VHH binders against q9y6x5. Designs and how they scored, part 396

Target 1, 379 residues: q9y6x5
Amino acid sequence: LPPKLLLVSFDGFRADYLKNYEFPHLQNFIKEGVLVEHVKNVFITKTFPNHYSIVTGLYEESHGIVANSMYDAVTKKHFSDSNDKDPFWWNEAVPIWVTNQLQENRSSAAAMWPGTDVPIHDTISSYFMNYNSSVSFEERLNNITMWLNNSNPPVTFATLYWEEPDASGHKYGPEDKENMSRVLKKIDDLIGDLVQRLKMLGLWENLNVIITSDHGMTQCSQDRLINLDSCIDHSYYTLIDLSPVAAILPKINRTEVYNKLKNCSPHMNVYLKEDIPNRFYYQHNDRIQPIILVADEGWTIVLNESSQKLGDHGYDNSLPSMHPFLAAHGPAFHKGYKHSTINIVDIYPMMCHILGLKPHPNNGTFGHTKCLLVDQWCI
Short names: E, the ipSAE of ESMFold2; O, the ipSAE of OpenDDE; V2, 0.75 times the mean of E and O plus 0.25 times the DockQ between their complexes.

## First folded at step 18 (VHH)

Design ia14 (framework vhh_7uia_1; at its last look DockQ between E and O 0.87; V2 from the best seeds 0.00; counts 0 for: pae E 2.03 > 2)
Fold by ESMFold2, look of step 18:
Structure ia14 (fold): chain B 379 residues (1-379), chain A 124 residues (1-124)
Amino acid sequence: as target 1 above (379 residues)
Amino acid sequence: QLQLVETGGGLVKPGGSLRLSCVVSGFTFSSYAMAWVRQAPGKELEWVSSISGSGGSTYYQDSVKGRFTISTDNAKNTLYLQMSSLKPEDTAVYYCARVQYVYHSGRWEPFDYWGQGTQVTVSS
């Protein structure tokens, strides 16, 4: 029987939530498996880019999903949360579910992971749900386990996505102890339901399960606003994305737009594309606009208006508040092992190894994850 | 004809023991995970325990862990549930079921065949 892997994301699960809140079910999962305490994600620390980095092993400039809101000047196409189905956006990389199902006697299944309802390179996941946020976790889980149990050829790679704690993190902020405790307790109960379902179905011992996230969350405030309209008339540029990394397409000379923005706020860095720090790996794609504005942690860029956000993400990927965790359980993984950190792009070559797939060229380093795996020497 | 037949239910005092059997016919028993599921009066079905088709992996609901033991005898095509330290809260009809998804009443359900059930009553 070929190895099987279920990849689960709880969106916006900041790594230090594990230290600051109670997770009896997740802690039992970790005790029987492995934990990576901090996963260093990719810049910008947004949902679509980081979910695609997990499944491609690539930096955003290389896989082409460079933000949750994008513009391609050549085709005049726009991408957003509500306009994400055009394969054009996704076709700069090959995600692992495509590679997996092209193998003989293998299928892939998906419950709402970003991109899995799109025919990437004319290939869509063998079984999938169209994205719909009103579908309960129980229904997503039931479909995934049904496909893992009932499919011919067998499903060997499956993904499962859930919108929390990201949605609540934006609404309440990560420092709202009362509301976040309630939200995180519900998520822990869902993890308990996941494990119980796999046990009930007899799948638990033979299925590898990764529980991870794409990014964290930081506290925002009405006292930490950067009013862009105070610095530049919006007629001078097209705004492609706003906060906390603004993507600016100049309508006039680029240097003039840059000079109007350069000293707008001490809490914002303004970069010409060629000046973006090399450590971001965020330059070499046409979808990255000529000027980007990077707000300091907890600051919000606005257009002469107040912000309704109490929490946000997208900031510098060196910030611990932007980092998720990774936990895993299954026959490929050690029991009771804790690891300090990996890069989010390292997850892809590890998953390829578990599934016996040849990875495409990528930015991950398999050696960083060897200590998690029972079949590898940990050196 | 596929059949699952439970036996071994009855009345027992708290702290007592009981062994349920489920005799199976009509399919290759070792190819499927099997489960015990119970229903107390006025309550929904509750998963109790499962065993893999190979018999190598066993799983239990938290409330029965350490008190109940699931097992199989492949030569007899029989699934067992050994129940000990029984509590009044264990009173229910106990069903054996085969783990296989089936589309039923507008939803995918994880068990395609069920026995008729056997009554377990734990009372003084």
Scores: ipSAE 0.625, ipTM 0.889, lowest interface PAE 2.0, mean pLDDT 94
Fold by OpenDDE, look of step 18:
Structure ia14 (fold): chain B 379 residues (1-379), chain A 124 residues (1-124)
Amino acid sequence: as target 1 above (379 residues)
Amino acid sequence: QLQLVETGGGLVKPGGSLRLSCVVSGFTFSSYAMAWVRQAPGKELEWVSSISGSGGSTYYQDSVKGRFTISTDNAKNTLYLQMSSLKPEDTAVYYCARVQYVYHSGRWEPFDYWGQGTQVTVSS
């Protein structure tokens, strides 16, 4: 039988949640598989960019999904969570489900993973659900497992996406122990449901499953605000993205805009595009705007009319609060093995290896995940 | 014609044992994973155990793990559930089912064929 892989994402699952809360089902999953305690994600640490990095192995500058909100100055197109269906935004890379379908007698399936309901390079997932946040996890799980079990050609790669604990993290803040405990309990129960479903269907021993996330969550406060309106007139620029990384499109001379912003707050770094730190790998794309503002951890960039969240993400990708985890189980993985850290782009070459796919050029390092795999040498 | 017929249910005291059988006809038994599910009065259907078509993999709900054993005899086209250390909470109608998705009443269901069920009652 061809190798099969299910990739599951719980949005905004901060890595240290595993240390601070109880996860009986997830811990059992880990006990029988592998755990990577911290996954260093890509900058900016947002949902669309990081999910696309997982499935392409590319930094954001390379795959072209550089934020949840984007603007292309040449075509005058806009990208947002409510306007993400144009292949134009996705076609700068080839995601793994497309690669998988280029193989003979293989199909891919997707339950609401970002980009899976869009034809990329004229190829769309063989099976997919249109994104709808009101659809239950159970229904998503049912469809995914149905396709994994009954499809011809067989589904060998599948994705499953869930919006929690991100939504709750934004609402309550990650430091709200009472509410987040409740939310994370539900997540663990969903993991239990996933495992039980796979066992029920007789898929558990032969299916590789990866459970991961795209980013963490940091605590925000009304006491940590950066008001741009105090520093620059709104008529001098267009805001493409706001917080915690603001993308600025100047309407006047770029240098003038920069000079008005550079000293706006001691808790915000202001970069011209060419001066963005190399470690971010966030420079070489036309969709990155001329000026980027990066707030310090826990600070929120606001305008006078902006709403406030108690938790947020998108900050420096070196911050532990931004890091998710990775757990995996299946024939390809060891049992009872823990690893400290990998880069999020390392997941792609690993998945390609498991599926027997030739990876496209990517920024991942296969060597970083070798110790997770039973067929690889690990010193 | 495809059929699944459960037998072996009955009344047993707590701590007792029962062995359920499900005789299958009308399809190649080893080509499908098989499952036991149960339904107690006033409760939803509950998955109990599954076995792969090859018989090489067995799975159990946590509540029955260590007490129940699922097995098959391909020569007899029969699925078994050996139940031991039975508890009152195990009281239910037990069904054998073929693991195969089917579209029914606007929803995909994981089991396409069921037996008539056999009653298991655990009581002192």
Scores: ipSAE 0.646, ipTM 0.886, lowest interface PAE 0.8, mean pLDDT 95
ESMFold2 (binder alone), look of step 18: mean pLDDT 82; pTM 0.814

Design ia15 (framework vhh_7uia_1; at its last look DockQ between E and O 0.85; V2 from the best seeds 0.00; counts 0 for: pae E 2.6 > 2)
Fold by ESMFold2, look of step 18:
Structure ia15 (fold): chain B 379 residues (1-379), chain A 124 residues (1-124)
Amino acid sequence: as target 1 above (379 residues)
Amino acid sequence: QLQLVETGGGLVKPGGSLRLSCVVSGFTFSNYAMAWVRQAPGKELEWVSSISGSGGSTYYEDSVKGRFTISTDNAKNTLYLQMSSLKPEDTAVYYCARVQYVYHSGRWEPFDYWGQGTQVTVSS
C-alpha cells in the first residue's frame, strides 16, 4: 500500500551512450516509463560527490563530500575511496534513506550505494550490504528484492549501485566502440535481469524504479598530459587529489604556489578558492582546498609523463560528456514520456514527493521534474 | 500442511495445447504472488510466468509470451497455466511455486513452497 522506490545507479553511464549503442532492455523500460535524456550533474563530476548530491539534493559545498579524496584542515582527517567510513565526512547533510527511516512503519535498504554502510547522524539503513566490489550484481539484486518483499516494517526506499560502465570507461575510453559495446551490452542484460526479477516476484507494477548515473566519461590520451613536476617542486604543497581537478594544499605562502602554477599549461585553469567560478557552487566548504587546478576536457594532470587511463571524469559539469541520463518506471511516473534535461539535485525533491517525505532544505527544484509525475500537471 | 498439487501434464504434439492446474491448500491463496517454473531435461530451473496475489498483474518470460496464459480461480484455490502453440523446447517438468523468500543452501531463494511437478512432453 505505501509508495515504494528503488533507486539504481550504473556508475559512469554517459547520456549519449543511449543514442550510440543498443539497449533493448533499457529501451523497453523507457517505453513504459519516462526518460530524462540529459542530467546536469554537480562539479566536481566525481562518484562520491554526485551520488551524495542525488540523495541530498545539495551541491557539494553544502553536503561536504567535495571529492573522492579530501582533507579537513580543522580535524586533520583524510577521506578516500578506501577510507570513507568515518561519519564525520557524511554528517553535513541528511540523505533521503535517513529521513525515510525516521518515518513511522517504514525502513530503508541499500546494496552498496556510496555512504549507505556508514551510520550518518547515528542512523544506518535498516538493511544494507557493506561495500565489496567482488559481490555480483545478481547477489546485490537478490538481497534488495528480498528486503523489498520480506521486511517488517516494510522497506519503502532501496538503493542499488553497480560499478560499470565507469570501470571499463576508464580502462578503454568511451571512444573504444568494440570494448564499450561489449560492456554496455552486459549492462543492458543486467537491466533486463532487474526487470525480470521484479516481474517474477510480482512487484513490477507497484514499485517505482529510477535508473540513473552520477556522471559520464571523456576520452583521454597520452598526447594530453599536464606534468605538474615540470612547474613546481612537490615539496611546496600537499596533493589532496590529482586529476582532472587537482586539490592543492600549499606548504609555503599560498600566493607563491599559485604563481608557480598559473602559467603551467594553457589547458588547465588555476583557481584560488575565492576565484572559483560561482556557477560551480564549489567554494563554501573547508574541505575545498586553497588552490584547485581544473584540466580542460580530455587532459590529464600527472606527476610524471604517463597515464594508464584512457577515459576519465571530474571535469566541468557544463560538458555534455560529463552528464548521465535518468529513466524511471512505476505508478508515480507517466508512460512513454521523454524529457530533455534536469539538474541532478532535482532528483532528491522528486523522490521525497514520491515517498511522501518532507525534504530538507536543498538546491533542487521540484518544478523541474513535475512533467515526469502522474499526480502533477506541468502545463 | 501447505500443499501444492499440479495436474494436467502429458504428451502433446507440436502446436498442441495443455492446461496445467495447481490446487493449493494450507494458506490464503490471494495473499501471495504465484509462479510457474519449469526444468527441461539436463537444464536448470527456468521461471515461466507469475501472477500477483490479487490476480490483476500477469508476467511471462519472453519465450512463452503470447502462447501461455497464467490465471487463478480463488473459489477453487487453483492456479492455472494455459499453454498453446506448444514447441518441443517446452518439454519440461512444470512446477507451481509460492513467491516468498526462504533461506536455503546458503542464500535467500524467492520460492518457499513447490509442487511435485507435472511432466509436459512435446513430441511427434
Scores: ipSAE 0.528, ipTM 0.859, lowest interface PAE 2.6, mean pLDDT 93
Fold by OpenDDE, look of step 18:
Structure ia15 (fold): chain B 379 residues (1-379), chain A 124 residues (1-124)
Amino acid sequence: as target 1 above (379 residues)
Amino acid sequence: QLQLVETGGGLVKPGGSLRLSCVVSGFTFSNYAMAWVRQAPGKELEWVSSISGSGGSTYYEDSVKGRFTISTDNAKNTLYLQMSSLKPEDTAVYYCARVQYVYHSGRWEPFDYWGQGTQVTVSS
């Protein structure tokens, strides 16, 4: 039988939640598998970009999903969470579920993973659910496991996405112990449900499962605001994305806009596109706007009419608060092994290896995950 | 015609043992994973145990782990559940089921065929 892989994402699951809260089900999952304590994600640390990096192995500048909100100046198109169905935005890369389906006699399945309900390179997941936040985890899990069990050609790659603890992190802030404890308990229970379902169906020993996330969450405050309206008139620019990384499209001379913003706050770095630090790998794409503003950790960029969140993400990807974790179980993985850190783009070549796929050119390093895999040499 | 028939249920004292049997007919037993499911009065259906078609993998709900053992005899087309150290909370109707998704009443169900069930009562 061909290897099978289920990739699960709990949005906004900060890595250190594992140290600060109890996860009986997840810990059991880890005990029988592997854990990567920290996953360094890609800049910006947002949902769409990082989920696409996981499945392509590419930095954002390369796969073209550079934010949750984008604007293309040539086509005049806009991208957002409510407008994400145009293949134009996704076609700069080939996600793993497409690659998987181009192989011999195999299918892919998806439950609401970003991009899976869009034909990319004229290929859409063989089985997928249209995104609907109202659909329960149970229903998503049921469909995914149904497809893994009953499909012909067989589903060998599947994705499962859940919106928590991100939504709650935004609402309560990650430092709200009472509310986040409740939320994270529910997440652990869902992991329990996942494991139980797989055992119930007799899939547990033969299915590789990866549980991960796209980013963490940092605490925000009303006392840490950067008001752009205090620095520049809104008529001088178009805001493509706001916080904590603002994408600025000038309506006047770029230099003038830059000069008005560069000293707006000591807690915000302002970059011309060509001056964006190389370590971000966030420069070589036309969808990146001429000026970007990067707020310091925990600071929020606002306009006068903007709403306030108690938690947010999207900050510097070197910040631990932005990092998710990765846990895995299955025949491809060791048991009881823990690893310190990998890059989020390293997941792609690992998944390709597990599935026996030839990876597209990517930014991941297979060597970083070798110690997780039973068929690889590790000292 | 496909059929599953459970036997072996009964009344037992706490700490006692029972062995349930499920005789299968109408399909190749080894081609499907099989499961035991139970339903207590006033409670929802609860998965108890599963075994892979090959018999190489067995799985248990946490509450029965270490006490129950699922097994198969392919020659007899029979699924077994050996229950030991029984507790009052194990009281339920026990069903054997074939693990196979089927579309029913507007949703996909993980079991396409069930037995009639056998009553297990654990009481002092």
Scores: ipSAE 0.758, ipTM 0.921, lowest interface PAE 0.7, mean pLDDT 95
ESMFold2 (binder alone), look of step 18: mean pLDDT 81; pTM 0.812

Design ia16 (framework vhh_7uia_1; at its last look DockQ between E and O 0.87; V2 from the best seeds 0.00; counts 0 for: pae E 3.2 > 2)
Fold by ESMFold2, look of step 18:
Structure ia16 (fold): chain B 379 residues (1-379), chain A 124 residues (1-124)
Amino acid sequence: as target 1 above (379 residues)
Amino acid sequence: QLQLVETGGGLVKPGGSLRLSCVVSGFTFSSQAMAWVRQAPGKELEWVSSISGSGGSTYYEDSVKGRFTISTDNAKNTLYLQMSSLKPEDTAVYYCARVQYVYHSGRWEPFDYWGQGTQVTVSS
C-alpha cells in the first residue's frame, strides 16, 4: 500500500522549549524516531506564511502568502486572519495536499491547517474541517483518524493544526515559566493522546507522523514600544500590517514617507522594498508593500502607547527564538537519530519523497533531510 | 448478524491471571483491527489493547504493557486477552470491539460493534 503521512503543527512551539521543559510523551515519540533540534523558518516569522512554506517548499515572496494581513493594489483585495478564503491569495503555489489528491487512488484530509478549507487551483482538500478555534484537539484528531481509517480512495496525506502554545505564548510570554510549564504539559498530553489514538486504531507502525511548528516566540514588554504615531501622521499612509513587521503603503510620495520614518526609532529598521536584505527572500512579490518596518527582537510597533502582548513572533528569521523544531516517527524514518538544523522549506521535498510525489519547483534541498530517512544513503 | 461475545471474566486475587476470549461472527476476522476496552465503576471507557487486522502488530496502554497480551486465532474467529500480574486497578467490565468508524449521534465513533462485556474483579 502507498506510504501515508500525517503532518502535525503545534503553533508557536519554540525549539528550546524541548530543553527547558519536560515532555515525556514527545520524548518517547522522538526516541523511536528522529529529531531536528532547530528549523530555520522563513521571514516574516508569522503563522500563515510559514505554514504555507512548509507545504509548498517556497519562500513567502514565491508562494504569495507574505503576511497574516495583506493588500493587493491591483484587485483591491484584502487578506486577514478572518478573511482568508479567497483562492486569489493562495493560487501562486500548489500545496502538497493538492498534488497528493490529484494522484490516482489518493485522497488528502485536513483538520484546520491554514489553506486547507480553500479551493486552491479549484481543488480543496478531499476531507477537511472549516477553521474554528473552538473545536477541540480531540475532535480534530477523531476526524483525521476517521478519514485515515475509512476513506476510499485512501487518505495518504493528512494535516492537523493546533493553536497552542502560540496563543498562550502571546498571552504570558515565553519567559513566564509557571504558566508556560502548565501550557506545555497540556501540549505533551495531547501528543500522548495522538500516539495512543494511532495505537488504538492499529495505525501506529505504518503511518509516518511529523510533529513540527511554524515559529517560536519572544518576550515583549511595555518598556519596548515603538510609537508610530509619534513619527508620522496617519494621513500619509495606509497601514496594511503593524507588528513586528509593519507594511506601509504611502499615500504621498514614497521617499517623503520613508524620510519621516527612517529615524523614528533605533530599535526599528526601515526598508524601501528594493533595499530589503536579500537573505530574507522577501522582495519579489507585489503583495510586499513599498515600505516595511522591522522591529528588533522583543520590540512592538504600536499606534498609541499601549500593547496587550507579552510575547510575539514575526521577527528576523535568523533569531533562535523564532525557530521551531521537527520530530518524526514512522516506517520512512530512522529510529533514535538527531539532526541539528534544516530549513523549513526543506520539509516539502522530504514529504514529497516519502509520499512518492514529484515536487513542484521549490526552494528546499532534499539533501538536507536525507539522513532522517531509512531509504537514503547518508554516508 | 454481526456478534461479539466475551467470556472468561471472574474474581481473581491480586497477582493472579485470567484469559478473556471474544468470539466474533459476521465478518472476516483477518481484515479488521480489534480492541479491548474497559470501564471501571464510575469511570469513562479506557482503551486497553489493540491488534492489527493482520494479527501481527499489537499495542497496549502503558499501565498494562508487559502484563497483558492480546492475540487472535483466525481459524476460530477469536480474540484473546491474556491478563497476568493483575492489580485491583484492573477491576472493570472488559469489552471487545471492532475498530471501524461509525457515525452516531452527530459524532464519528471508532468502534462500530461491541460485545456485552465480561466482569473482571481483582480483590482479596
Scores: ipSAE 0.439, ipTM 0.820, lowest interface PAE 3.2, mean pLDDT 92
Fold by OpenDDE, look of step 18:
Structure ia16 (fold): chain B 379 residues (1-379), chain A 124 residues (1-124)
Amino acid sequence: as target 1 above (379 residues)
Amino acid sequence: QLQLVETGGGLVKPGGSLRLSCVVSGFTFSSQAMAWVRQAPGKELEWVSSISGSGGSTYYEDSVKGRFTISTDNAKNTLYLQMSSLKPEDTAVYYCARVQYVYHSGRWEPFDYWGQGTQVTVSS
């Protein structure tokens, strides 16, 4: 039987939640599999970019999903969570579900993973659910496992996406122990449901399962605001993305806009596009705007009309609060093994290896995940 | 025609044992996952145990783990559930089911065929 892989994402699951809260089901999952304690994600640390990095192995500048909100100056197109269906935005890379279908006589399935309901390179997942936040985890899980069991050609790669604990993190803030305990318990219960379903169907021992997330969450406060309106008139620029990384499209001379913003706050770094730090790998794409503002951890960039969240993400990808975790179980993985850190782009070549796919050129390093795999040498 | 027939249920005291059987006709267990499910009065259907098509993997709900054993006899085309250390909370109608998704009443269901069930009652 061909190897099968289910990739599951719980949005905004900060890595240190595992240390600060109890997860009986997830811990059992880890005990019988592997854990990567910290996954360094890509900059910016947002949902669409990082989910696409997981499945392409590319930095944001390379796969072209550089934010949750984007603008292309040539085509005048806009990208947002409510406008994400145009293949134009996705076609700068080839996600693994497309590769899986094109390289082998196999099918892919997806339950609301970003980009899976869009034809990319004229290929769409063989089975997919249109994104609908109202659809329960149970229904998503039911469809995914149905496709894994009953499809011809067989589904060998599947994705499952869930919006928590991100939504709650935004609402309550990650430091709200009472509310977040409740939310995270529910997440653990969902993991329990997932495992039970797979056991119920007789899939557990033969299916590789990865549980991960795209980013963490940091605590925000009304006492940590950066108001751009105090520094520059809104008529001088177009805001493409706001916080914690603002994308600025100047309407006047770029240098003038930059000079008005560069000293706006001691808690915000202002970069011309060509001066963006190399470590971010966030420079070589036309969809990155001429000026970006990066707020310090826990600070929020606002306009006078902006609403504030108690938690947010998108900050420097070196911050531990932005890091998710990775757990995995299945024939390809060791049992009871823990690893400290990998890069989020390393997941792609690992998945390709597990599935027997030739990876597209990517920024991942297969060597970083070798110790997780039973068929590899670990030094 | 595919048919599943459960037997072996009955009244037993706490701590007792029962062995349920499910005779299958119309298909073979080869590469076919099978399951036991139960329904207690006033409660929803609960998955109890599954066995993979190869018979190489067995799975159990946490509440029955260590007490129940699922197995098959391919020659007899029969599924078994050995139950030991029975508890009052194990009281239910037990069904054997073929693990196969089927579209029913607007939803995909994981089991396409069921037996008539056998009553298990654990009482002092």
Scores: ipSAE 0.734, ipTM 0.910, lowest interface PAE 0.7, mean pLDDT 95
ESMFold2 (binder alone), look of step 18: mean pLDDT 79; pTM 0.784

